# VHH binders against Transcription initiation factor IIB (tfb), part 16

Target 1, 335 residues: Transcription initiation factor IIB (tfb), of Methanocaldococcus jannaschii (q58192)
Amino acid sequence: SVDYNEPIIIKENGEIKVVKIGELIDKIIENSENIRREGILEIAKCKGIEVIAFNSNYKFKFMPVSEVSRHPVSEMFEIVVEGNKKVRVTRSHSVFTIRDNEVVPIRVDELKVGDILVLAKELPNIEEDIEIDKKFSKILGYIIAEGYYDDKKIVLSYDYNEKEFINETIDYFKSLNSDITIYSKDLNIQIEVKNKKIINLLKKLRVKNKRIPSIIFKSPYEIKKSFIDGIFNGKDAKVFVSKELAEDVIFLLLQIKENATINKKSINDIEVYEVRRITNIYTNRKLEKLINSDFIFLKIKEINKVEPTSGYAYDLTVPNAENFVAGFGGFVLHN

## First folded at step 4 (VHH)

Design N19 (framework vhh_8h5u_2)
Fold by ESMFold2-Fast, scan of step 4:
Structure N19 (fold): chain B 335 residues (1-335), chain A 121 residues (1-121)
Amino acid sequence: as target 1 above (335 residues)
Amino acid sequence: EVQVVESGGGLVQPGGSLRLSCAASGRTFSSGYYAMGWYRQAPGNQHERVAIISSGGSTNYPDSVKGRFTISRDNAKNTGYLQMNSLKSEDTAVYYCATRYYSGSWHFDYWGQGTQVTVSS
């Protein structure tokens, strides 16, 4: 079972989003009229939700969830692997490792520092025909990372050193016949944009929640790539104050065959998450049988006992797969 | 946990003075790019900026308070202040302290819960 706060990417009613597993399961159980109890487990049927799981070919795809469950818990373990990807799980839960050149489940209580775990290298890239272009996608990423909007205007904040992106942003909105006002304060530059059509589009995409919109998770590769460039302001690293947005970004990177390291920092006692893009996160572990899989193999750096976020631990049942992807960095977990 | 706490609000006579304090937990004014501001909101009015002090010590005030209000900071105490002199009935509002930390392309805005200032006749 996993902790309440573990991120999981789901597909529901054609929409793709990242949610907290505990929030998802609690809502399903609370709205269920037929909760089944097996010992300490509360189990409810689940309909219309898909999660990412691997098939017999070691490739990831969205697969339907048949049931969700939760049970009381008093202890939790945080597993941290290379690149500082991490997941919080109960001692009896199984993750995947390599043993005798095969992918096999292993219980958390059997793990030790130095053991190899299976994580996602690449996630399914859903590509639908959408109406947004690359320029808008990049600006949308920046609005989510560094901006806000209301009924009258879009406000974007930049560091003084970001002259090229400031000019690119101004040129984009000028091309749309927008009213633009620029303010300078300290080393920060703020741009206010008035454009009713774009503001209405931002409202439809629910950009105020500062999460990656579903349409981006379903967009063509070029649109996803441009969005990521907007989030990172053309750089390889980005500091996030929102853990949830950082989690969204990691899942999106995996869809475009990119990976990242995560570094939790404390800057003047402010907890932040630095995400750094990389193309080669794996060590040279020559696993010939798995060379074309969607997996990466990372060593455990730490196993720490931590306090559970809620009174419960959570699980999903994915028929025929017996696994799912969750956690900060995309861990493969056994059902 | 990072938080901002205002203090010093209260009831004062027209023409009187009041000093508001803003204590920032977990932040220092000598570290990184750090700005602090005071904002106010009276019932039925929109939120307005009262004073800003930048990480470098530059200040800015709207015409309504210029010459009467002074913003300052004490880096050793991690605290900002708003000295309000020659108070008028129109200064009656809830006063909010906000801090903004800049570093590269990111920033953080933290707002306090507000402190009531009432200037009675």
Scores: ipSAE 0.000, ipTM 0.154, lowest interface PAE 14.2, mean pLDDT 82

Design N20 (framework vhh_8h5u_2)
Fold by ESMFold2-Fast, scan of step 4:
Structure N20 (fold): chain B 335 residues (1-335), chain A 121 residues (1-121)
Amino acid sequence: as target 1 above (335 residues)
Amino acid sequence: EVQVVESGGGLVQPGGSLRLSCAASGFTFSRGSYAMGWYRQAPGNQHERVAIISYGGSTNYPDSVKGRFTISRDNAKNTGYLQMNSLKSEDTAVYYCAKLYSSGWRYFDYWGQGTQVTVSS
């Protein structure tokens, strides 16, 4: 079982999004007409939700969830691996490791620093034909990561050194017959855009919440890649974002066979996350089956005893896989 | 944690020069939305911006110091500098280094403890 705040990517009613597992499960249980109890465990049937799980060939795909559960818990453990990817789990829950060249479950209470865990290297890339072009996708990423926007205008701020990206943005909005005002503010060049059609599209995509829209998770590879380039300010190796956007970005990177390292920062009592993009990802194993898997194998750096966020621990049942992907960085968990 | 530490202040005669240094840790400068600034507070006055520099090297100065002060940075060492020439008694103040950045969901800055500059009249 995992902590309330652990991120999980789900598919529901054709929409793909990253949610907190505790928020998802609490909602299902509270809205259920029939809650089954097994000891201290509350169980509810789940319908219409898919999560990512691996098959017998060590490949990930979306698979249906049959049941969700929660139980009271007084302690759990935060496992931190290379790249500072982390997950909070109960002592009796199993994660995956490698033993005798096979991927096998191991209980959290059997883990020690230096052990190797299985995480996602790449996730299923769902590609639907969408109406968003590459140029807009890149600019949308920048709006979400760095921009300000409201019901009347979009405001984008650029360093003077970013001449190429500034010109690309100006040319794009001019091509759409937008009302554009450009001015200097401190050390930045600000571009204000007034375009009713684009603002209405941002409202439709609900980008005011600073999360990655479902349409991007379902877009073609080129659209996803352009969006990510926008998130990373065109050329930056890293970006500082909220925890929720960092989680979204990592799952999106995994869909395009990229990855990231994570570093939590606290600035003026504001929690932000540094996401550092990694474009060259390889499995560090010699066996063909493991090399061709969707897995990376990362060493445990820390195991810390922590307080549960909500007083509950949470779990999912994926009947045909007995596993699922969750956690900050995409851990493979046994169910 | 983000830390900014100023150094290089001291007592100097009018017309003299000082070079201030600002070492930043817990945060690496990146291309784009990140900048460093120097601010000062003279006795009895409000804080005022003295110089600001982007990651890419673009600079801005108020008229009061333009031509006399030069801001620079070494991105590899994560260090900023303020070269102060032709100092005047009116430049006497505590000088602060600030890191300025936009993180996507919020814009914010972080200030150091300050370093005293005294220009004897």
Scores: ipSAE 0.000, ipTM 0.215, lowest interface PAE 13.7, mean pLDDT 82

Design N21 (framework vhh_5j56_2)
Fold by ESMFold2-Fast, scan of step 4:
Structure N21 (fold): chain B 335 residues (1-335), chain A 123 residues (1-123)
Amino acid sequence: as target 1 above (335 residues)
Amino acid sequence: QVQLVESGGGLVQPGGSLRLSCVASGFTFSSGSYYAIGWFRQAPGKEREGLSSISSSGYGSTSYSDSVKGRFTISRDNAKNTVYLQMNSLKPEDTAVYYCAAGRYSGSWYDYWGQGTQVTVSS
């Protein structure tokens, strides 16, 4: 079982999004007409939700969830692997490791620092035909990361050093016959854009939530890559004040076959998350070659006892897979 | 192709006023090809200092460095393709060569620079 706050990427009613597993399962159980109780477990049937799992050829795909469950818990363990990817799990839960050249489950209470865990190297790149161009996708990423909008305008802030992106942004909105106002002070530039059609599109995409919209998770590779470039503003690293947005970004990077490290920092007592894109995947290359898979193999750095976020730990059942992907960095977990 | 020509500099006593003009050729301030026009100055032995800018956007948004805020005013006349810097309450420390620059924010500050006009504030 996993902690309430563990991120999981789901597909529901055609939408792809990252949610907290505990929030998802609590809602399903609370809205269920038929809750089964087996010992300490509360179990509810799940319909219309898919999660990422691997099949017998070690490739990830979306697969339907048949049941969700929760049970009372008093202790939880945080497992931190190379790259500072982390997941919080109960003692009796199984993660995946490699033994005798096979990917096998192993219980959390059997793990020790230095053991190898299985995580996602890449996730399914769902590509639907959408009416969003690369330029808008990049600007959308920047709006989500650094901008805001209201009923009258979109506001974007830049450093003078970002001249190419400033020009790209201005040229794009000019091509749409937008009313653009530029404020400059010393080395800071603020761009205000008045375009009712674009503002209405941002409202439809719920951009004020500061999360990656479903349409981006379903977009072609080039649109996803352009969006990520907007989020990172042409840089290899970005500091996020929102843990949830950082989690969204990690899952999107995995869909475009990129990887990243995570570094949690404290700035003026505010926890922030630095996500750093890596050009080389730091993995056990020998193990990777032994298994033709969508997996990376990372060593455990720390196992820490932590307080459960809620009074419960959470599970889901994926028929025919017996696994799913969750956690900050995409851990492969047994179910 | 693109050229900026400054004028209006000269000698003035402390507390006096001057109006600098910047005439553009090879582009128009209303065309949207260059989104900012700015004024800079450089005194002997000192680094170049940014003073003020005005955008080509509908509102003509302006900005000022703290050293000149309240004393200098930037404006434009699109029909004459000219940007002005009205300088009031001039001080000896305002003595410098004043430059007009225009750009699409490409490069370090601006893409195109005028040759400069000397402003001397002394008795």
Scores: ipSAE 0.000, ipTM 0.195, lowest interface PAE 13.7, mean pLDDT 83

Design N22 (framework vhh_5j56_2)
Fold by ESMFold2-Fast, scan of step 4:
Structure N22 (fold): chain B 335 residues (1-335), chain A 123 residues (1-123)
Amino acid sequence: as target 1 above (335 residues)
Amino acid sequence: QVQLVESGGGLVQPGGSLRLSCVASGFTFDYSRSYAIGWFRQAPGKEREGLSSISGSWGGSTSYSDSVKGRFTISRDNAKNTVYLQMNSLKPEDTAVYYCATKRYSSGYFDYWGQGTQVTVSS
């Protein structure tokens, strides 16, 4: 079982989003009329929700969840692997490792520092036709990462030295017949954009939540890539104040066959997350099935005993797969 | 809790130099490019004026307002958790309270401010 705060990417009614597993499961259980109790375990049926799991060819796909469960817990373990990807799990839960060139489950209480774990190298890239173009996608990423909007305007701020990105932004909004005001404020170039159609689109996408909208997770590769370039402002690394946005970004990177390292820092009692993109990923495993898999193999750096977030541990059942992807960096977990 | 403390102000003659220091406590100056530390000033009866900024984690990318470009230099010492403003060729019109401020959230606004240090340029 996993901790309340572990991120999981789900598909529900055609919408793709990243949620906290405990929030998802608590809602399902609390709204269920038919909860089964097996000892300390509470189980509810689940309908219409898909999670990512691997098939017999070691390829990830969205697969339906049949049941969710939770049970009281008093201890939790945080597993940190290379690149500082991390997941919090109970001692009896199984993750996946490699032994004798086979991917096999292993219990958390059998793990030691230096052991190899299986994580996602790439996730399913769902590509639907959408009306968002590359230029808007990039600007949307920047709005989510750096911008603000209200009922009247969008506000974007740039350093004086970012002339290329400033000009891209101005040209794009001019092409949409927007009312644009540009001025200096606190040593930044500030761009205010008044365009009712765009503001209404931002409201519809719920951009104020500062999360990646579902439409982006379902967009073509080029749209996803442009969105990420906007989030990173043309750089390979970015510091996130929002852990949830950092988690969203890592799942989106995995969909475009990119990966990341994570560095957690504490600034003024606020935890921040530096995410650094890795665009060239490969495996040195010799078996063809492993080379062609959607897996990356990373060594455990730390195993730490931590406090559970909610007092419960959580699990879900994916029929015919017996696994799912969750955690900060896309861990493969047995169920 | 973040605290910014300015020091190094005082009285100098026109043409003189001063070095202002901004010390942070509760955090380090190791931010991404979107996080920055800046120097501002405000003279009595005037609006606050931005003077210079330095990016948090990217090699010290700097910017300067036209009024101080070529005379003032911003720098950072991450080991001492300090940002400096070296002020040369000071003029009577540089008389003001000088503030340092930081952007924590990549917000585009400076949202944490020090208490200020007085600089007086007078014969």
Scores: ipSAE 0.005, ipTM 0.359, lowest interface PAE 10.4, mean pLDDT 83

Design N23 (framework vhh_gefurulimab)
Fold by ESMFold2-Fast, scan of step 4:
Structure N23 (fold): chain B 335 residues (1-335), chain A 123 residues (1-123)
Amino acid sequence: as target 1 above (335 residues)
Amino acid sequence: EVQLVESGGGLVKPGGSLRLSCAASGFTFSSYAAAWFRQAPGKEREFVSAISSSGSTTYADSVKGRFTISRDNAKNSLYLQMNSLRAEDTAVYYCAARRIYSGSWYGSDYDYWGQGTLVTVSS
């Protein structure tokens, strides 16, 4: 079982989004008319929700969830692997490791620092034929990362030396017949855009939540790539004040066959998350049977006992796979 | 032939005011963004202020609140109203225009340039 706050990417009613597993499961159980109890477990049937799991070919795909469960818990363990990817799990839960060149489950209480765990190298790239403009996708990413909007305007802030991106943004909104006002203060440029049609589109996409919209997770590779370029503003690293947005970004990177390291920092007593895109895969281990797999193999750096976020630990049943992907960095977990 | 011609420069006391003008000819000025740059003796050319084709304005920190950029498309003219002038405002002031809407901080982004007008702020 996993902690309440563990991120999981799901598909529900044609929408793809990242949610907290505990929030998802609590909602299902609260709305269930026939909760089954087995000892301390509360179990409910689940319908219409898919999660990512690997199949017999060691490839990830969305697979339906048949049941969800929760149980009271008093202790939890945080596993941190290379690249500082992390997941919080109970002592009796199983993750996946390599033994005799095969992917096998191993209980958390059998793990030691230095052991190898299986994580997602890449996730299924859902590509619906969605006609979204690459320029809009890039600017949408920047709005989510650095912008603000209200009923009257969109506000974007830039460093004065980012002339190319400032000009690209202004040209784009001007091409849409927008009213634009530009302000400067110290070494910063602020652009305010008035465009009722675009603001209404941002509202429909729920951009104020500062999360990646479902349409992006379902878009073609080039649209996802442009969105990520907007999030990172042409840089290899980005500091996020929102852990949830950082988690969304990691899952999106995995869909476009990119990977990242995570560094938790404290700036002015606020925890922030630096996500750095990586181009080398030095940490990935070659195994002949798994050379075509969607897996990356990372070494455990730390195992720490931590307090559970809620009063419960959570689990999913994925029939025919007996695994699912969750956690900050895409861990493969047994169910 | 494209031309930008600045005027209105001169000698002024600290705390004084000047209004610079730039007359555009040979192109459709109303479709261009325009800017003022300046170059002081021994220094690189620096951005002062820009105005888009639609009238949106940007100012350098050193002049914000003191200078006002404006345009008159009917007269094909760009203006810079300079108030509360300081000795450090002494420079040759250049009018520039670019075909793209945005007012850029970078001279390399501008398509057309004037010859400049000297502003001297001295006691």
Scores: ipSAE 0.000, ipTM 0.114, lowest interface PAE 20.2, mean pLDDT 84

Design N24 (framework vhh_5c3l_4)
Fold by ESMFold2-Fast, scan of step 4:
Structure N24 (fold): chain B 335 residues (1-335), chain A 122 residues (1-122)
Amino acid sequence: as target 1 above (335 residues)
Amino acid sequence: QVQLQESGGGLVQPGGSLRLSCAASGFTFSSYAMSWVRQAPGKGLEVVSDISGSGGSTTYADSVKGRFTISRDNAKNTLYLQMNSLKPEDTAVYYCARKRYYDFWSGYFDYRGPGTQVTVSS
């Protein structure tokens, strides 16, 4: 079982989004008329929700969830692996490790620092026939990462030395006959854009939530890549104040066969997350099945006892796989 | 009522120095990147230097790198161009220009002054 705040990417009614597992499961249980109680477990049937799980060929795909459950807990363990990817789980839950060159489940209470865990190297790249402008996608990423909008205008702020992206943004909005005002203040350039059609599109996509819209998770590779370039503003690393946005970004990177390291910092008593893109991902396994897998194998750096976020721990049943992907960095968990 | 007025031009010998000034009014000077552009007799317009609104970023044409220095005094709404080691080929009318966009490489300017003549000859 996992902690309330663990991120999971789901598909529901054709939409793809990252949610907190506890929020998802609490909603399903509260809205269920047929909750089954088995000892301390509360179990509800689940329909219409898919999560990412691996199949017998060690490849990830969306698979339907049949049941969700929760149970009271008093302790939780945070497992931190290379690249500072982390997941909070109960002591009796199983993750996946490698033993005798086979991927096998192992209980959390049997884990030690230095053990190898299985995480997602890449996730299914869902590419629906969605016609979206690459330049809009990049600018949308920047709006979500750094921008603001209201009923009258979009506001974007840049460092003075980001001339290429400033020009790209101006040229894009000019191509749409937008009203553009540019301000320079000290080391920052502020661009204000008035374009009713774009503002209405941002409202429809609920961009003020500062989360990656479903349409991006379902877009072609080039659109996802442009969006990520906008988030990172052409750089390899980006500092996020929102943990939820950082989680979204990591799942999107995995869909385009990229990976990342995470570094948590405290700045002015605010927790921030630096996500750094990784190139040249590889595996040290010689077995053909593992070499061609969607897996990356990372060593445990820390195992810390932590307080549960809620009074509960949460689980999903994926009947055709008996596993699912969750956690900050995409851990493979047994169910 | 955007107004830009250059001063400081004149006759100078090769190897000499000259400092141009541009007085700006009618807009928030510190909010705009500014340029010095020149036009030699019978030639097109050449952008010689750009400076950001804060003064933190500058660019120079290859023809003037290491010899010219652009600067600004936002408290006085004044742009400067310090020209050292002047060459005969620097002879031109020099214009103070306001950049419409924050683009040092291809930016359009929407206002320029009437210009000040710089002549480099023996």
Scores: ipSAE 0.000, ipTM 0.117, lowest interface PAE 19.3, mean pLDDT 84

Design PA01 (from P10 with S59Y; framework vhh_7pa5_2)
Fold by ESMFold2-Fast, scan of step 4:
Structure PA01 (fold): chain B 335 residues (1-335), chain A 121 residues (1-121)
Amino acid sequence: as target 1 above (335 residues)
Amino acid sequence: QVQLVESGGGMVQPGGSLRLSCAASGFTFSSYGMSWVRRAPGKGPEWVSTISGSGYSTYYADSVKGRFTISRDNAKNTLYLQMNSLKPEDTALYYCARSRYSSGWYGMDVWGQGTQVTVSS
């Protein structure tokens, strides 16, 4: 089973989003009228939710979840692999490793530093026809990373040295007949945009502050790429105060066949997350070539005993696959 | 000397309320946007809410929208977070942060020490 806070990308009622597994499962169990109990396990049927799992050809796809479960927990283990991708799991849970050139499950309590784990190299790239173009997608990325919006306006913040992006933003919103107010203080620029049509579009697309909206996870490759360009604002690395946004970004990168490292930084004793896009990942190339898959093979750097986030550990059943993708960086977990 | 000092945390039952305060000193408070950021045990930081320097604009994370209210008193150099309908999931250390920009994210350059909020039965 996994910790409450582990991120999982799901498809539900045609929407694709990243959620905390514990939040998802608690809601399903609490709303269930028929909870099956097996020992300490509470089990409920699940309908209409798909998660990412691999089939017998080692390729990822969305597959339906039949059941969810939770059980009381007193200990948890955080597994950190190369690139500082991490997942929190119980001692008896199984992850995937490679043995005799085959991908096989291995229990967490059998793992040691230096062992190789299977993670997602790439995730299904769902591409639907959508109502936004590349320019809007890039600006939306910047809004999500650097701004806020409400019922009346969009607010964006820039360093003075980002003249190119400031001008690009102003030109874009001016082209849409927006009311723009610019404030400056020291070396910082704030832009407020008032445009009811744009605000209504953000609402229609269900855009939330500091989260990647479903429409982007379902967009064509070029739209996803433009969104990512907006998030990173022309740089290869971006610091996120929101762990949830950093998690969203990792899953989106995997959909466009890109990878990243995660580095924890401390700003005034507060952990923040730097996501760095990489073109050269230190993976086991020999293993990757032996298995034609959507997998990447990374070594365990640390195994730490940690406190569970909630009173429960969580699991889900994907029929016929017996696995799912979750965790900060896309771990393949046995089920 | 720029300083932010949080207070008002404590233990409360689910469904209860708490009001957090942040006392600011050493800078022109009304010229800066202010934010609340929380960190739950075992979690990374989560942005909660932002208020503009004038107090005219407020923004909230979806997880707290409708339950929390951010406000400020520029005459007293104090930021507030009114927390209603508290859930166990709201248990966290709450930080007051100054935005380098007047109303936005990015460039948060001064942080307080945090105040603990525990929601338990």
Scores: ipSAE 0.000, ipTM 0.360, lowest interface PAE 12.8, mean pLDDT 84

Design PA03 (from P10 with S31R S57D S59Y; framework vhh_7pa5_2)
Fold by ESMFold2-Fast, scan of step 4:
Structure PA03 (fold): chain B 335 residues (1-335), chain A 121 residues (1-121)
Amino acid sequence: as target 1 above (335 residues)
Amino acid sequence: QVQLVESGGGMVQPGGSLRLSCAASGFTFSRYGMSWVRRAPGKGPEWVSTISGSGYDTYYADSVKGRFTISRDNAKNTLYLQMNSLKPEDTALYYCARSRYSSGWYGMDVWGQGTQVTVSS
């Protein structure tokens, strides 16, 4: 079972989004008409939700969840692998490793520092035929990462040294006949944009929650890539104050066959997450028969005993796969 | 009402030392990290150092590691930068800033007026 706060990418009612597994499962159980109890387990049937799992060819796809469960827990373990990707799991939960050239489950209590774990190298890239402009996608990424909006205006903040991106942003909004006001104070540039049509679109996309909208997870590769370029300001690294947004970004990167390292830092007594894009993916081993798999093989750096976030640990059942992807960095977990 | 006031700058010979201070008012000082940023004439700003609100975490630009020490006194709402082994290249206007991030200028939302540091013989 996994901790409440573990991120999981789901498909529900045609929408793709990243959620906390504990929040998802608690809601399903609390709204269930028929909860089964098996010992300490509370089990509820699940319908209409898909998660990512691998098939017999070691390729990921969305697959339906049949049941969700939770049970009381008093201890949890955080597994940290190369690139500082991490997941919090119970002692009895199984992850995947490589033994004798086979991908096999292994219990958390059998793991040691130095062992190799299976994570997602790439995730299914869902590409629906939707009309989204590449320029809008890039600007949307920047608005989510660095911007704010209200009923009157969009506010974007820049360092004065980001002249190229500042000009690109100004030109884009001018092309939409927007009213633009620029404020300069020492090392900070603020751009205020007044455009009721765009503001209404941002409201419909729920941009104020500072999460990646479902339409982006379902967009064509080029639109996803432009969005990511906006999030990163055209750079290869970005610091996030929001852990949830950083998690969204990691899942989106995996959909476009990119990877990242994560560095957790404490700045101003606030935990921040620096995500750095990786163009050259290195793994501790690659087996010939797994060259075309969706997997990357990463070495365990740390196993730490941690406090559970809630009173429960969580699990879900994916029939015929017996696995799912979750965690900060996309771990493959046995169900 | 939120205000940052720097002091302690001046002229010093190469190899000398200076201690900069920044007095903060109008906000709960211990809840915010603080940074030092410098700007030499005709050049862009350069981040120098950051300290967390608690003082447990400190970060330094590679150009100043081993020579500069950032510290704070939360009881006095004051930030410090101890500058040792000063070089001519350290000549700049030094700003105190309230900050959220260790990377770039993002989240630095309150700035002082700056204090001039000149290193020459």
Scores: ipSAE 0.000, ipTM 0.114, lowest interface PAE 20.7, mean pLDDT 82

